# Ledger of designs, part 28: VH-VL binders against DNA topoisomerase 1 (topA)

Target 1, 137 residues: DNA topoisomerase 1 (topA), of Thermoplasma acidophilum (q9hm08r4to140)
Amino acid sequence: FRIIIAEKADAGRRIAYFLSGGQVKSHRAKGTSYLEFEYNGSKTYLIPLSGHIVEADFESGYSDWNKIDLSDLIDARIVKNIKNKVAYQTLQAFRGKVEEIVIATDYDREGELIGVEALDIIKEGKEEIRRAKFSAL
Short names: E, the ipSAE of ESMFold2; O, the ipSAE of OpenDDE; V2, 0.75 times the mean of E and O plus 0.25 times the DockQ between their complexes.

## First folded at step 16 (VH-VL; framework fv_disitamab)

Design t4 (from r1 with light chain S93D; at its last look DockQ between E and O 0.02; V2 from the best seeds 0.00; counts 0 for: pae O 2.4 > 2, placed apart)
Fold by OpenDDE, look of step 16:
Structure t4 (fold): chain C 137 residues (1-137), chain A 119 residues (1-119), chain B 105 residues (1-105)
Amino acid sequence: as target 1 above (137 residues)
Amino acid sequence: EVQLVQSGAEVKKPGATVKISCKVSGYTFTDYYIHWVQQAPGKGLEWMGRVDPYSGETRYNQKFKDKATITADKSTDTAYMELSSLRSEDTAVYFCAREPWLRGYFDYWGQGTLVTVSS
Amino acid sequence: DIQMTQSPSSVSASVGDRVTITCKASQDIYNYVAWYQQKPGKAPKLLIYAASSLQSGVPSRFSGSGSGTDFTLTISSLQPEDFATYYCQQSDDYTFGGGTKVEIK
């Protein structure tokens, strides 16, 4: 099956209804809500995100950068924290089962980052990866 | 400011039909689901169903599928719930509530509409 | 439908008390739960979503926790304005708990 990653709920909804011709099922499973529909003869799931899934932060002791010399931050360990647990768990649930991953986040720097976050979570093997732009929707 | 404003209290006879409204403002109507929740006197909350104002798609609690009809009018930013074949047990306060799309919680609520069914 | 068993149904407490309310789901909840506060004659107010996320404007004395089938709402130090009825709600198919009335002792 195919997974489409959308950056925002409204964009995701428009994409799903456009591609499906209006036949969409909603689900609340595997950690989050997502849409299911048929597209090009294949089952397709659309996962709408709500911003970043993960965030970079400094290890304990460096979180208050106002009290720390900026030069010390350069050597500080960066940790990746889960910002959206629901989205993270959902993407993990699909890991290893997806044949095609479509990154349909916004075509800007923020969208690229969010797309990479999602891809890093869900990608395991030799999934077909596509970057899609839905600016007309 | 986000607001959900419901129509006023209703008094109906058994067997009658009532249609209550929920007019929204302060946000884009089609970006959020509108849900309806029943609260009988002195009782808890019970989910009835919802409408997606964008597509018109609806979902119902099985308990209310033959009781309630939920609709949305994009031209007036108003959601509706029609209750048919009213019985005394339908006496309750009915709330409309907003759900961020596919998030599963209700962040804003209407003030409620009391529907009284009595012979 | 998923059943949400909320306990206790009522609790008497004093200002400053720690109050804990529990909801047990009949099956694992994928999308966690939300908590609401309702005062007489008023609509419910969202307190917590996604089990532990505090809604904007809600005092920090309110907190939520839990996963799977067990979820809790905690009021660390009860304030006069906190006497109300509280409800949990699971996000998979919108089932509410039975409610907990927090009354003044």
Scores: ipSAE 0.193, ipTM 0.776, lowest interface PAE 2.4, mean pLDDT 90
Fold by ESMFold2, look of step 16:
Structure t4 (fold): chain C 137 residues (1-137), chain A 119 residues (1-119), chain B 105 residues (1-105)
Amino acid sequence: as target 1 above (137 residues)
Amino acid sequence: EVQLVQSGAEVKKPGATVKISCKVSGYTFTDYYIHWVQQAPGKGLEWMGRVDPYSGETRYNQKFKDKATITADKSTDTAYMELSSLRSEDTAVYFCAREPWLRGYFDYWGQGTLVTVSS
Amino acid sequence: DIQMTQSPSSVSASVGDRVTITCKASQDIYNYVAWYQQKPGKAPKLLIYAASSLQSGVPSRFSGSGSGTDFTLTISSLQPEDFATYYCQQSDDYTFGGGTKVEIK
């Protein structure tokens, strides 16, 4: 089946309505959020991300700038922390179950980065990956 | 039993602020958007804005963008709307309502809060 | 922004009458329309969502139809408790129509 990654909830809903002609199911419950519809004979799910899924941080002990000697920061290790747990959990639930992943985030720097974050979470390497723009919405 | 219970009526002078509460029960607060709707005396319904109680993200009707501030407190299952720089034209009943996520309709409403602005 | 033009503004009707209320959207909104009933001093009550889906607990004399730009709420046989004001709402931007007051003739 197909996954479409959208950057914002309202944009994602508009994409889902456009593709399905209004036959869309919305799912939000404990830890997941996604839209469900059919497009071109394939079951399709749309996951709106509402911004970044992860954020960069330092290893423990470096997060309070008022207490850290600045010379130590050049040596600090950078880690990724989950910022948007619902988006992360939703993507994880679909991992390994997908034939096609469509990145439909905004065509700007922020949208490209968000798309890469989503791909890092959901893909296992055999999926077809597309980048799409829905500028008529 | 889903309930949205709003704070009581308010009487304010021009220039003041008011903060209206909407306490929910009977469902998972973070699964639904909370909206605010204005109804001036004898007039129709006008959408003001919403908050996603899960993330705190908001969306406003541009008419009310500089008038209203909408927030949600997950620890008390309560949404708020603050109205600033009150004028006589802000006299209205204000409703909160919930939207099943992205379904586009309001299935449960609060009882309404009358705000009267007079000098 | 998507405009919702609701008509008529009011209608006088008798118990048993068929009442039809319309909303016209300024652009294609598929089926993304809801209808509400409001009685004086009360909060609005959802009647119809997705243009034609009847909300649970709403009497079957209420029905909705339409898609694209033209939408209709119909009350097939008006009852005494149906005298109220009715609003359509475009669900993407949450814009309400101007309302239709259904009054006793």
Scores: ipSAE 0.628, ipTM 0.828, lowest interface PAE 1.3, mean pLDDT 87
ESMFold2 (binder alone), look of step 16: mean pLDDT 93; pTM 0.951

Design t5 (from r1 with heavy chain E57D, light chain A50S; at its last look DockQ between E and O 0.50; V2 from the best seeds 0.57)
Fold by OpenDDE, look of step 16:
Structure t5 (fold): chain C 137 residues (1-137), chain A 119 residues (1-119), chain B 105 residues (1-105)
Amino acid sequence: as target 1 above (137 residues)
Amino acid sequence: EVQLVQSGAEVKKPGATVKISCKVSGYTFTDYYIHWVQQAPGKGLEWMGRVDPYSGDTRYNQKFKDKATITADKSTDTAYMELSSLRSEDTAVYFCAREPWLRGYFDYWGQGTLVTVSS
Amino acid sequence: DIQMTQSPSSVSASVGDRVTITCKASQDIYNYVAWYQQKPGKAPKLLIYSASSLQSGVPSRFSGSGSGTDFTLTISSLQPEDFATYYCQQSDSYTFGGGTKVEIK
């Protein structure tokens, strides 16, 4: 299945509705929050974040956010403190199970950071990673 | 059965404050948003704001940001809306309503609470 | 803010009639529309969500359609219990239409 990471709840809702045609299920229980729908023939889960998941510092060499793409930061190590427990737990729940991860956070410095935070939590190394822009939504 | 039960009608004077409640049952309180909707006599529906009972996060219609304060008490499965500095224009029926998380619609409603503001 | 223009404001109809209510959004909102029925002295009741999805327990004579900016609620054959006021609502920022009162002709 596929997961889509959205930076904010409203953006997440819009993305889910747009891609699903409105056929969306809400899942919110015991510290997990995500939307479920079918997209392009595959089960898709949308995980809306509420900004930063963690307070994070990246390793040396990844400090120039203007020159580094999210894909380049996938393997970067970070020192982190959990800031958003629900988001963290939700992402962990999908860890090791997801086939495709779509980062749909904003195309700016903060969005890149948030995207990397999400990837750091969920990525096992086998997933197809995609960066998507939904600015028109 | 899902139920939203609101507190009874209120009669207040101008300048007063009123706090109305919405007690829910039949589902997990923290899994859904609670919204408040105003309906003036003979008028349509107007969204006021909402609370996420889980986090306490609130969002308001700009029109009501200085009028309404929305809260939720997880220990009693009750949402509240406080209206301050009441004016005659605030005379209306106020509804609480449940939104399935991030779905954008209201599937269950309270019975409404009439607030009358008169000198 | 997204505006929802609902029309007509009122309609007179008879039992068995086909009734159509329209809601126009000020911008493209995809299928972010719900429809409600409200009877006097009662709370609104959800009929349709996501523009065309029928809420559980709602009679099949109710249907919703549309996408983008133009949305429609249709009652295929009006029943006595259907005389009420109907509202559209956009699901992005929760704006309601002005309402349509369906009255007995």
Scores: ipSAE 0.639, ipTM 0.870, lowest interface PAE 0.8, mean pLDDT 92
Fold by ESMFold2, look of step 16:
Structure t5 (fold): chain C 137 residues (1-137), chain A 119 residues (1-119), chain B 105 residues (1-105)
Amino acid sequence: as target 1 above (137 residues)
Amino acid sequence: EVQLVQSGAEVKKPGATVKISCKVSGYTFTDYYIHWVQQAPGKGLEWMGRVDPYSGDTRYNQKFKDKATITADKSTDTAYMELSSLRSEDTAVYFCAREPWLRGYFDYWGQGTLVTVSS
Amino acid sequence: DIQMTQSPSSVSASVGDRVTITCKASQDIYNYVAWYQQKPGKAPKLLIYSASSLQSGVPSRFSGSGSGTDFTLTISSLQPEDFATYYCQQSDSYTFGGGTKVEIK
């Protein structure tokens, strides 16, 4: 089946309606949120995001910028923290279960980064991955 | 049983602020959007905006973006709408209503709150 | 934003009459329309969603139809409790139509 990643809930809903002609089911419960519909004979799920899913940070001992030496900062390890738990949980629930992933985030720097974040969470490497534009909606 | 219970009627002077509450019960507050709708005397319904109680994200009708501030407090299952710089034209009944996430319709409504702006 | 033009603004009818109310959207909105009934001093009540789906507990004399830009609410046999104002709403940006008051003739 197919997953479509959208950058915002309202944009995602518009994409789902456009592709299905209005036959869309919405799901939100227990920390997951997605839309479900049929497109070109394939069951399709659309996962709308609200901005970045993860954020970069330093290990705890390197978080106080004013109290560390600059040379120590060069050695700091960068970690990722979950910023949007619902988006993360929804993507994780689909991990390893999909054949095609379509990235439909905005065609700008932030949209590309959000798309990469989503792929990092959901893909296992065997999926067909596409980039799509729906700006006309 | 699903209920949306709004705070009582308010009488305010021009320039004042009012904050209307909408307390929900009988369902999971964060699974539904909360919307606010204005009905001026003798007029139709006009959508003002909504909040996602899960994230705090809001969306406003452009007409009301400088008038209304919509919030949600998920610790008390209560949505709020604050109206600032009140004018006589803001005299209306204000409804809250819930939307099943992204389904686009309002299945349950509050009873309405009359706000009267007079000097 | 999508405009919803509702017609007529008022209709006088008798019990038992068939009443038809229309809404036109300024652009294609598929089936993304809801219909509400409102009585004086009360909150609106959902009747129809997704253009034609009847809300639970709503009498079957109410029906909705249409797709794209033209939508219709029909009351097949008007009852005394149906005298009210009816509103359409497009579901993407939540814009209401201007309303149709159904009055006793």
Scores: ipSAE 0.542, ipTM 0.809, lowest interface PAE 1.8, mean pLDDT 86
ESMFold2 (binder alone), look of step 16: mean pLDDT 93; pTM 0.951

Design t6 (from r1 with heavy chain Y54W; at its last look DockQ between E and O 0.04; V2 from the best seeds 0.00; counts 0 for: pae E 8.7 > 2, grease 19.1 > 18.9, placed apart)
Fold by OpenDDE, look of step 16:
Formats: structure tokens, C-alpha cells, sequence
Structure t6 (fold): chain C 137 residues (1-137), chain A 119 residues (1-119), chain B 105 residues (1-105)
């Protein structure tokens, strides 16, 4: 299945509506909150975040956010302190089960960081990782 | 069966405060937002605000930001809306309504609570 | 804030008639529209969500269409129980249209 990471709840809803045509299921439980829908023939889970998940510092060489894309930070080591436990747990619940990860956070410095935070939590093996922009939403 | 049951009609004087309740049943309270909607006599529907019972997070229509305070009690599966500094213009039926999380629509509604403000 | 302009404000129709209600958003809201029916003294009832998805239990004579800024609720064949006031609502920030009262001709 596919995971889409949204930066905010409203953005997440909009993305889910856009991709599904409105056929969305809501899932909420302690530590797990996400939307479920079918997209492009595959089960898709959208996890909306609420800002930063962790307080993170990247390894040397990845500090220039103006010149680094999320794709370049995929394997970067992060020193992190968990700020949002619920978001963290939600993402961990999908760890190791995901085939495709779509980072749909904002195309700005903060969005890149949040995206990397999420990716760091979810990514385990050789998942397909994509960076997506939903500018029309 | 999903139900939203609101408290009874209220009659208040100008300047008073009223708190109306919306007790839910038939589903997990924290899985859905609870919204409040105002309907003045003979008028349309106007969104006031909502609460996330799970987190307690609230959002308000700017128009009602200083008028309404919305809360939720997870221990009793009840949402509340308090209206302060009541004026005649606040005379209306107030509805609570359920929104599936991040869906943007209201699938179940309370029966409404009439609040009458008169001197 | 997103505005929803609903038209007409009222319509007179007969049983069996096709009734069309329109809602125009002040900006592009994709398919983020719901429709409600309200009868006097009662709470609104959800009919359509996501512009065109029929709520469970709602008769198939109700349908929704549209995207972007223009949305339509259609009652293909008006029934006696359909005389009511209808509201559109945008799902992004919960603004309601002004309502359309469907009355007996």
C-alpha cells in the first residue's frame, strides 16, 4: 500500500478528496490517525501531521536547507527528540509495511524538514519514495 | 444508533450566559468532531465552530470567536457550547453536529436547542 | 473566507418535477461541497457529500454534481416529502449557502 504524508490536517483532507473523489474513510485511535482511500488501484493511507514530529538536527553537510531536497536527505542521520508522540506512533504503525511513501509536505524549508522527519520514522527497507506537490489544492 | 441529544430550550436575559450540551451515543465520541451551527428564526444555517473531542482543539468562526466557547468532556461523551453576553440577536436554534474526522461534512445532527434572549 | 452563493432562494414546484439548485463558491473548492435538507422544526439532514456522493439511506432521486466553483443539487422527480429547505456547504471551512426553499406550486 501507499502512504502519503501531509503537513497539516486541512491539506491532508484536500489531498484525500482530490485523489479519491471523496471516497475516504477516517481512522482515528490513540496513536493512529489517518485517512484511507483507493488511488491508482492501490490502497492509500494519508497521514496528516501537525507540524514537526521531532526536534531534529541533521548530520553535517545537510544543514543548508536552501540547497537540499528531501530526496537528498533520505539516508541522512537525524538526532531527534520526539515532540509529537501521536504522530510518531501513527507513522511507526506503518513502518515496514509500506511499499510507497509519498511526501506531500509543503515545498519550503519547514516542509522539507517535516517530510524528512516523517520519512525517517517510516522508512525501513527499499520503499519507493516520492516527493509530491499538490499546488492545486 | 448514532444520536446527538441536546439540552432543552433556554430563556435568558440580555447579558446573561448560557451553556448548552450535546450528548452523543452510538459511536466513539473521540473519533468525530462536534460542530455547532446557529440558525436564527427564519434564517439560514451559520457555522459557529467545532471541537475535536480527542485533543480538545477548537476552531471558531471569527464571527463567534468572542461569543461562543466550545468544549468537550470525554468522560461523559458530551460537547458543550457556552454563549456569553447574550443579546437579542443571539436568539436562535443552535445545533450540534458530527463530522467524520477530516471529512468536512455533518452526517448526524442534534435536535437543536432554542435559546431565547429577551428582557 | 469562502462564500457560497445559493440560488434560487425559493422555487415552486409540483410533485414529479425536476428541481435544480445551484451553489457558487467564491473560489475553487474542487469537490468540497455537501448538501443538506431541512424541514421545519427539524435538524438538517445530510444528502450529498464530496459534491456527488450520496449519503447512505438517501433516495437516488437526489444527486449532486459540479466541481471548482459551480455545484448543483438535483431532485430528478420531486416527491411530497421533498418539500423543504436545502443548503449547500463547503467542506473546507464549513460555510453554508443561503438556502433554497422548495415549495408546493
Amino acid sequence: as target 1 above (137 residues)
Amino acid sequence: EVQLVQSGAEVKKPGATVKISCKVSGYTFTDYYIHWVQQAPGKGLEWMGRVDPWSGETRYNQKFKDKATITADKSTDTAYMELSSLRSEDTAVYFCAREPWLRGYFDYWGQGTLVTVSS
Amino acid sequence: DIQMTQSPSSVSASVGDRVTITCKASQDIYNYVAWYQQKPGKAPKLLIYAASSLQSGVPSRFSGSGSGTDFTLTISSLQPEDFATYYCQQSDSYTFGGGTKVEIK
Scores: ipSAE 0.440, ipTM 0.829, lowest interface PAE 0.9, mean pLDDT 91
Fold by ESMFold2, look of step 16:
Structure t6 (fold): chain C 137 residues (1-137), chain A 119 residues (1-119), chain B 105 residues (1-105)
Amino acid sequence: as target 1 above (137 residues)
Amino acid sequence: EVQLVQSGAEVKKPGATVKISCKVSGYTFTDYYIHWVQQAPGKGLEWMGRVDPWSGETRYNQKFKDKATITADKSTDTAYMELSSLRSEDTAVYFCAREPWLRGYFDYWGQGTLVTVSS
Amino acid sequence: DIQMTQSPSSVSASVGDRVTITCKASQDIYNYVAWYQQKPGKAPKLLIYAASSLQSGVPSRFSGSGSGTDFTLTISSLQPEDFATYYCQQSDSYTFGGGTKVEIK
């Protein structure tokens, strides 16, 4: 199935509504919330983040989202201090179970960092990784 | 400043219907769930249901699914709960409350609306 | 649905006493518990969320602890304004505990 990472609850709900045509279910897992819907024949889960999950940064060469492939970000050195344990555990529960990860956080420095944090928690290396923009929602 | 302001007390006869309003201000209405909680006289708190003001999606406590109808009006930043077929057992204070970031707790509450059902 | 068993149902205490209130969940809910204070004729007020996080504006004499199934609200030194009823709530299905009335001895 597909995981979509959104930066804020409002943005996440708008994305889910747009992709599903309005057929969305809300869930809680391990103290956090996510949205479930069907998109393009695939079960899709959207996880809204309430800010940074870990305190992490990466080398400057990996921070320019416009000039690097998202898969290159998985090679970046990240120092992790878990800031939001509930969000971290929820993302970890999906690790290794997804076929596609879509990063749909805001297109700014904060959103890029949050997206990288989430990606590093979920990915095992077999997933297809995409960066998406839903600015019109 | 976040506020949830409920409509005033109601006195109803058995079999009647009542609609309680909860008007919000100080935040973006569609970003938070609105919940309704019953408190019968001298009793504890009981969750009734909630609405997602963005989509209109609702979720109900099974005890109240045939009693309550919860709605939201995005144009007026107001949530509503309608109670039908009122009986004396429905006499209670009814609260609306806000759930931030889908976190499962209620950080702001309305002042409560007393509904009294008597013959 | 997850049941919340709150105890005691009431406690008599004096100003300055340490008061402890407990809630048990029927299954593991990690730290997804909130605590509320309610005074007669008023709406509940959030004190603690995520088992131990103090809501802003709440005095530091209130604290929460626990994880899994067992949770505790503690008032370290009871003040006159703390005589009220206290409720726990699990956050998955919004179930409240039965309440604990803290009253003057």
Scores: ipSAE 0.008, ipTM 0.593, lowest interface PAE 8.7, mean pLDDT 81
ESMFold2 (binder alone), look of step 16: mean pLDDT 93; pTM 0.953

## First folded at step 18 (VH-VL; framework fv_disitamab)

Design ko (from r1 with heavy chain W101S L102S; at its last look DockQ between E and O 0.02; V2 from the best seeds 0.00; counts 0 for: pae E 13.4 > 2, placed apart)
Fold by ESMFold2, look of step 18:
Structure ko (fold): chain C 137 residues (1-137), chain A 119 residues (1-119), chain B 105 residues (1-105)
Amino acid sequence: as target 1 above (137 residues)
Amino acid sequence: EVQLVQSGAEVKKPGATVKISCKVSGYTFTDYYIHWVQQAPGKGLEWMGRVDPYSGETRYNQKFKDKATITADKSTDTAYMELSSLRSEDTAVYFCAREPSSRGYFDYWGQGTLVTVSS
Amino acid sequence: DIQMTQSPSSVSASVGDRVTITCKASQDIYNYVAWYQQKPGKAPKLLIYAASSLQSGVPSRFSGSGSGTDFTLTISSLQPEDFATYYCQQSDSYTFGGGTKVEIK
């Protein structure tokens, strides 16, 4: 089946309506959230993101600025934190089960980064990956 | 023409069970969620739960999870809600309603079923 | 769980008045708000979906606005058939607001 990644819930709903002709099911259960519909005979799911899925952060123990030498911060590893738990869990639930992943985030720097975040979570390397623009919606 | 037709009014004693039906027509039953909404006399609307007629999957408002059992029979295009262990506070009008896919709102409603629970 | 706080609980108004009803969500729900009209003994009727989209067959004197947490239903010129109770609803938990009864003054 096909997964479409949208950057915002409103954009995701509009894309799903456009592709399906209005026959879309919303799923919100068990810490996940996604839309289900059929497009050209293929079962399709759309996962709306609400901004970034992860954020950069320091490893535990580097947050006390009063006790950290400035040169140590240059070498500190940045560890990603889960910012959007629902989006993360939804992407993880589909990991390894997908034939095609379509990145439909906005065509700008932020949207490209968010798309990469989603791919890092959902793909296993077997999937066909496409980038799509739905600016007419 | 989309229609949701509910079963008729019921009068029950405390402790009894009632099963309300919601028969749909005018669209493909398995494409849209069916929801149930309670309205106690003189009160507002309260969402109770839903069923996906395609898969049979349900989701409940926690307030009603031990009171209501929601099912769908796709051979008859009918959704059901069973209320168990009826009490006087269960006296209400119960509506079924259709959610168009992805929208989160109810575009068509049944006419309502009054359930009266009295000694 | 998302709470929808609807105000006022009632409005006393005359035909021709402009009526404004507000719903406030306990968290950001984007534009996922619907508005319903309910007359006594009848099922609710959908008026507005997606915060501002008018349902087919609903008179243009009804309008919706807002995004995020604050939403408004407006009746630009109240008609006799508009005396009813109005409810907002959001999509996440399907929670309804408490309702606003619009009464003849």
Scores: ipSAE 0.006, ipTM 0.533, lowest interface PAE 13.4, mean pLDDT 81
Fold by OpenDDE, look of step 18:
Structure ko (fold): chain C 137 residues (1-137), chain A 119 residues (1-119), chain B 105 residues (1-105)
Amino acid sequence: as target 1 above (137 residues)
Amino acid sequence: EVQLVQSGAEVKKPGATVKISCKVSGYTFTDYYIHWVQQAPGKGLEWMGRVDPYSGETRYNQKFKDKATITADKSTDTAYMELSSLRSEDTAVYFCAREPSSRGYFDYWGQGTLVTVSS
Amino acid sequence: DIQMTQSPSSVSASVGDRVTITCKASQDIYNYVAWYQQKPGKAPKLLIYAASSLQSGVPSRFSGSGSGTDFTLTISSLQPEDFATYYCQQSDSYTFGGGTKVEIK
């Protein structure tokens, strides 16, 4: 099946209804909603996001900025922490099952970053990856 | 600090079953996958499988699908791997490891658990 | 399944030497490769991720390069503590290379 990643719920809804001709099923997984429909003869899921999913941070031992020397931060391990756990877990639920991933986030710098975050979470193997903008919006 | 602490060495007879534990601390257990990796004596690393502690969902290397059962207990922040029908070829060090944010690599590892299978 | 062919299996080197280890993927995996160092009786240690990103705390003499199918780990000037076994790993399905033992010449 196919996954479409949208940046916002309203945009995602419009995409789903446009592509499906109005035949859309609503689902909820791990705290977030997603849409199911058929597009071009293939089962398609649309997952709307609500901003960034992850953020860069230091490892737990360096989290107290008041007690850490700035020089020590240079050597500290940088990790990506989950900012939106609901979105993260929803994407993980589809990991390893999807055949095609369509990134339909906004065509700006922020949208590109959010798209990459989502892709990093859901991608596992040789899925087909597409970047798309829907003119019907 | 992030730590993965595994259970101690095991000595088993052929045909037996062994269950290894991996207790994590220093982070939210359910946020990251826990993986298991086999290393036979003098050999390389081989990925066995993983568990999502949040959902319990697992993935296995086809080679180990009938050998290993991977689970997670959210109440104790512990991942487990059970090896069944042990043979001499299963003698190895087994590592648990954390995958950060589904990035496909392992940033923290357990110290390893030696499983010896001998008659 | 994606295969990772690592070479050489072993290399003898001296302190100060430049050491290069190669991994070849059976198909295009973009930059989804990590490198690890393992010493006897110890767990592997992450050195490089995403083909060329240096893990925090790892000395700058370690570097990774490559994309697509061909990847390399380079130690610019080998130090005494660098004698160990190194492994590449592809990040899509977690396949490891066969390993490279760096030994004292």
Scores: ipSAE 0.005, ipTM 0.598, lowest interface PAE 11.8, mean pLDDT 89
ESMFold2 (binder alone), look of step 18: mean pLDDT 93; pTM 0.952

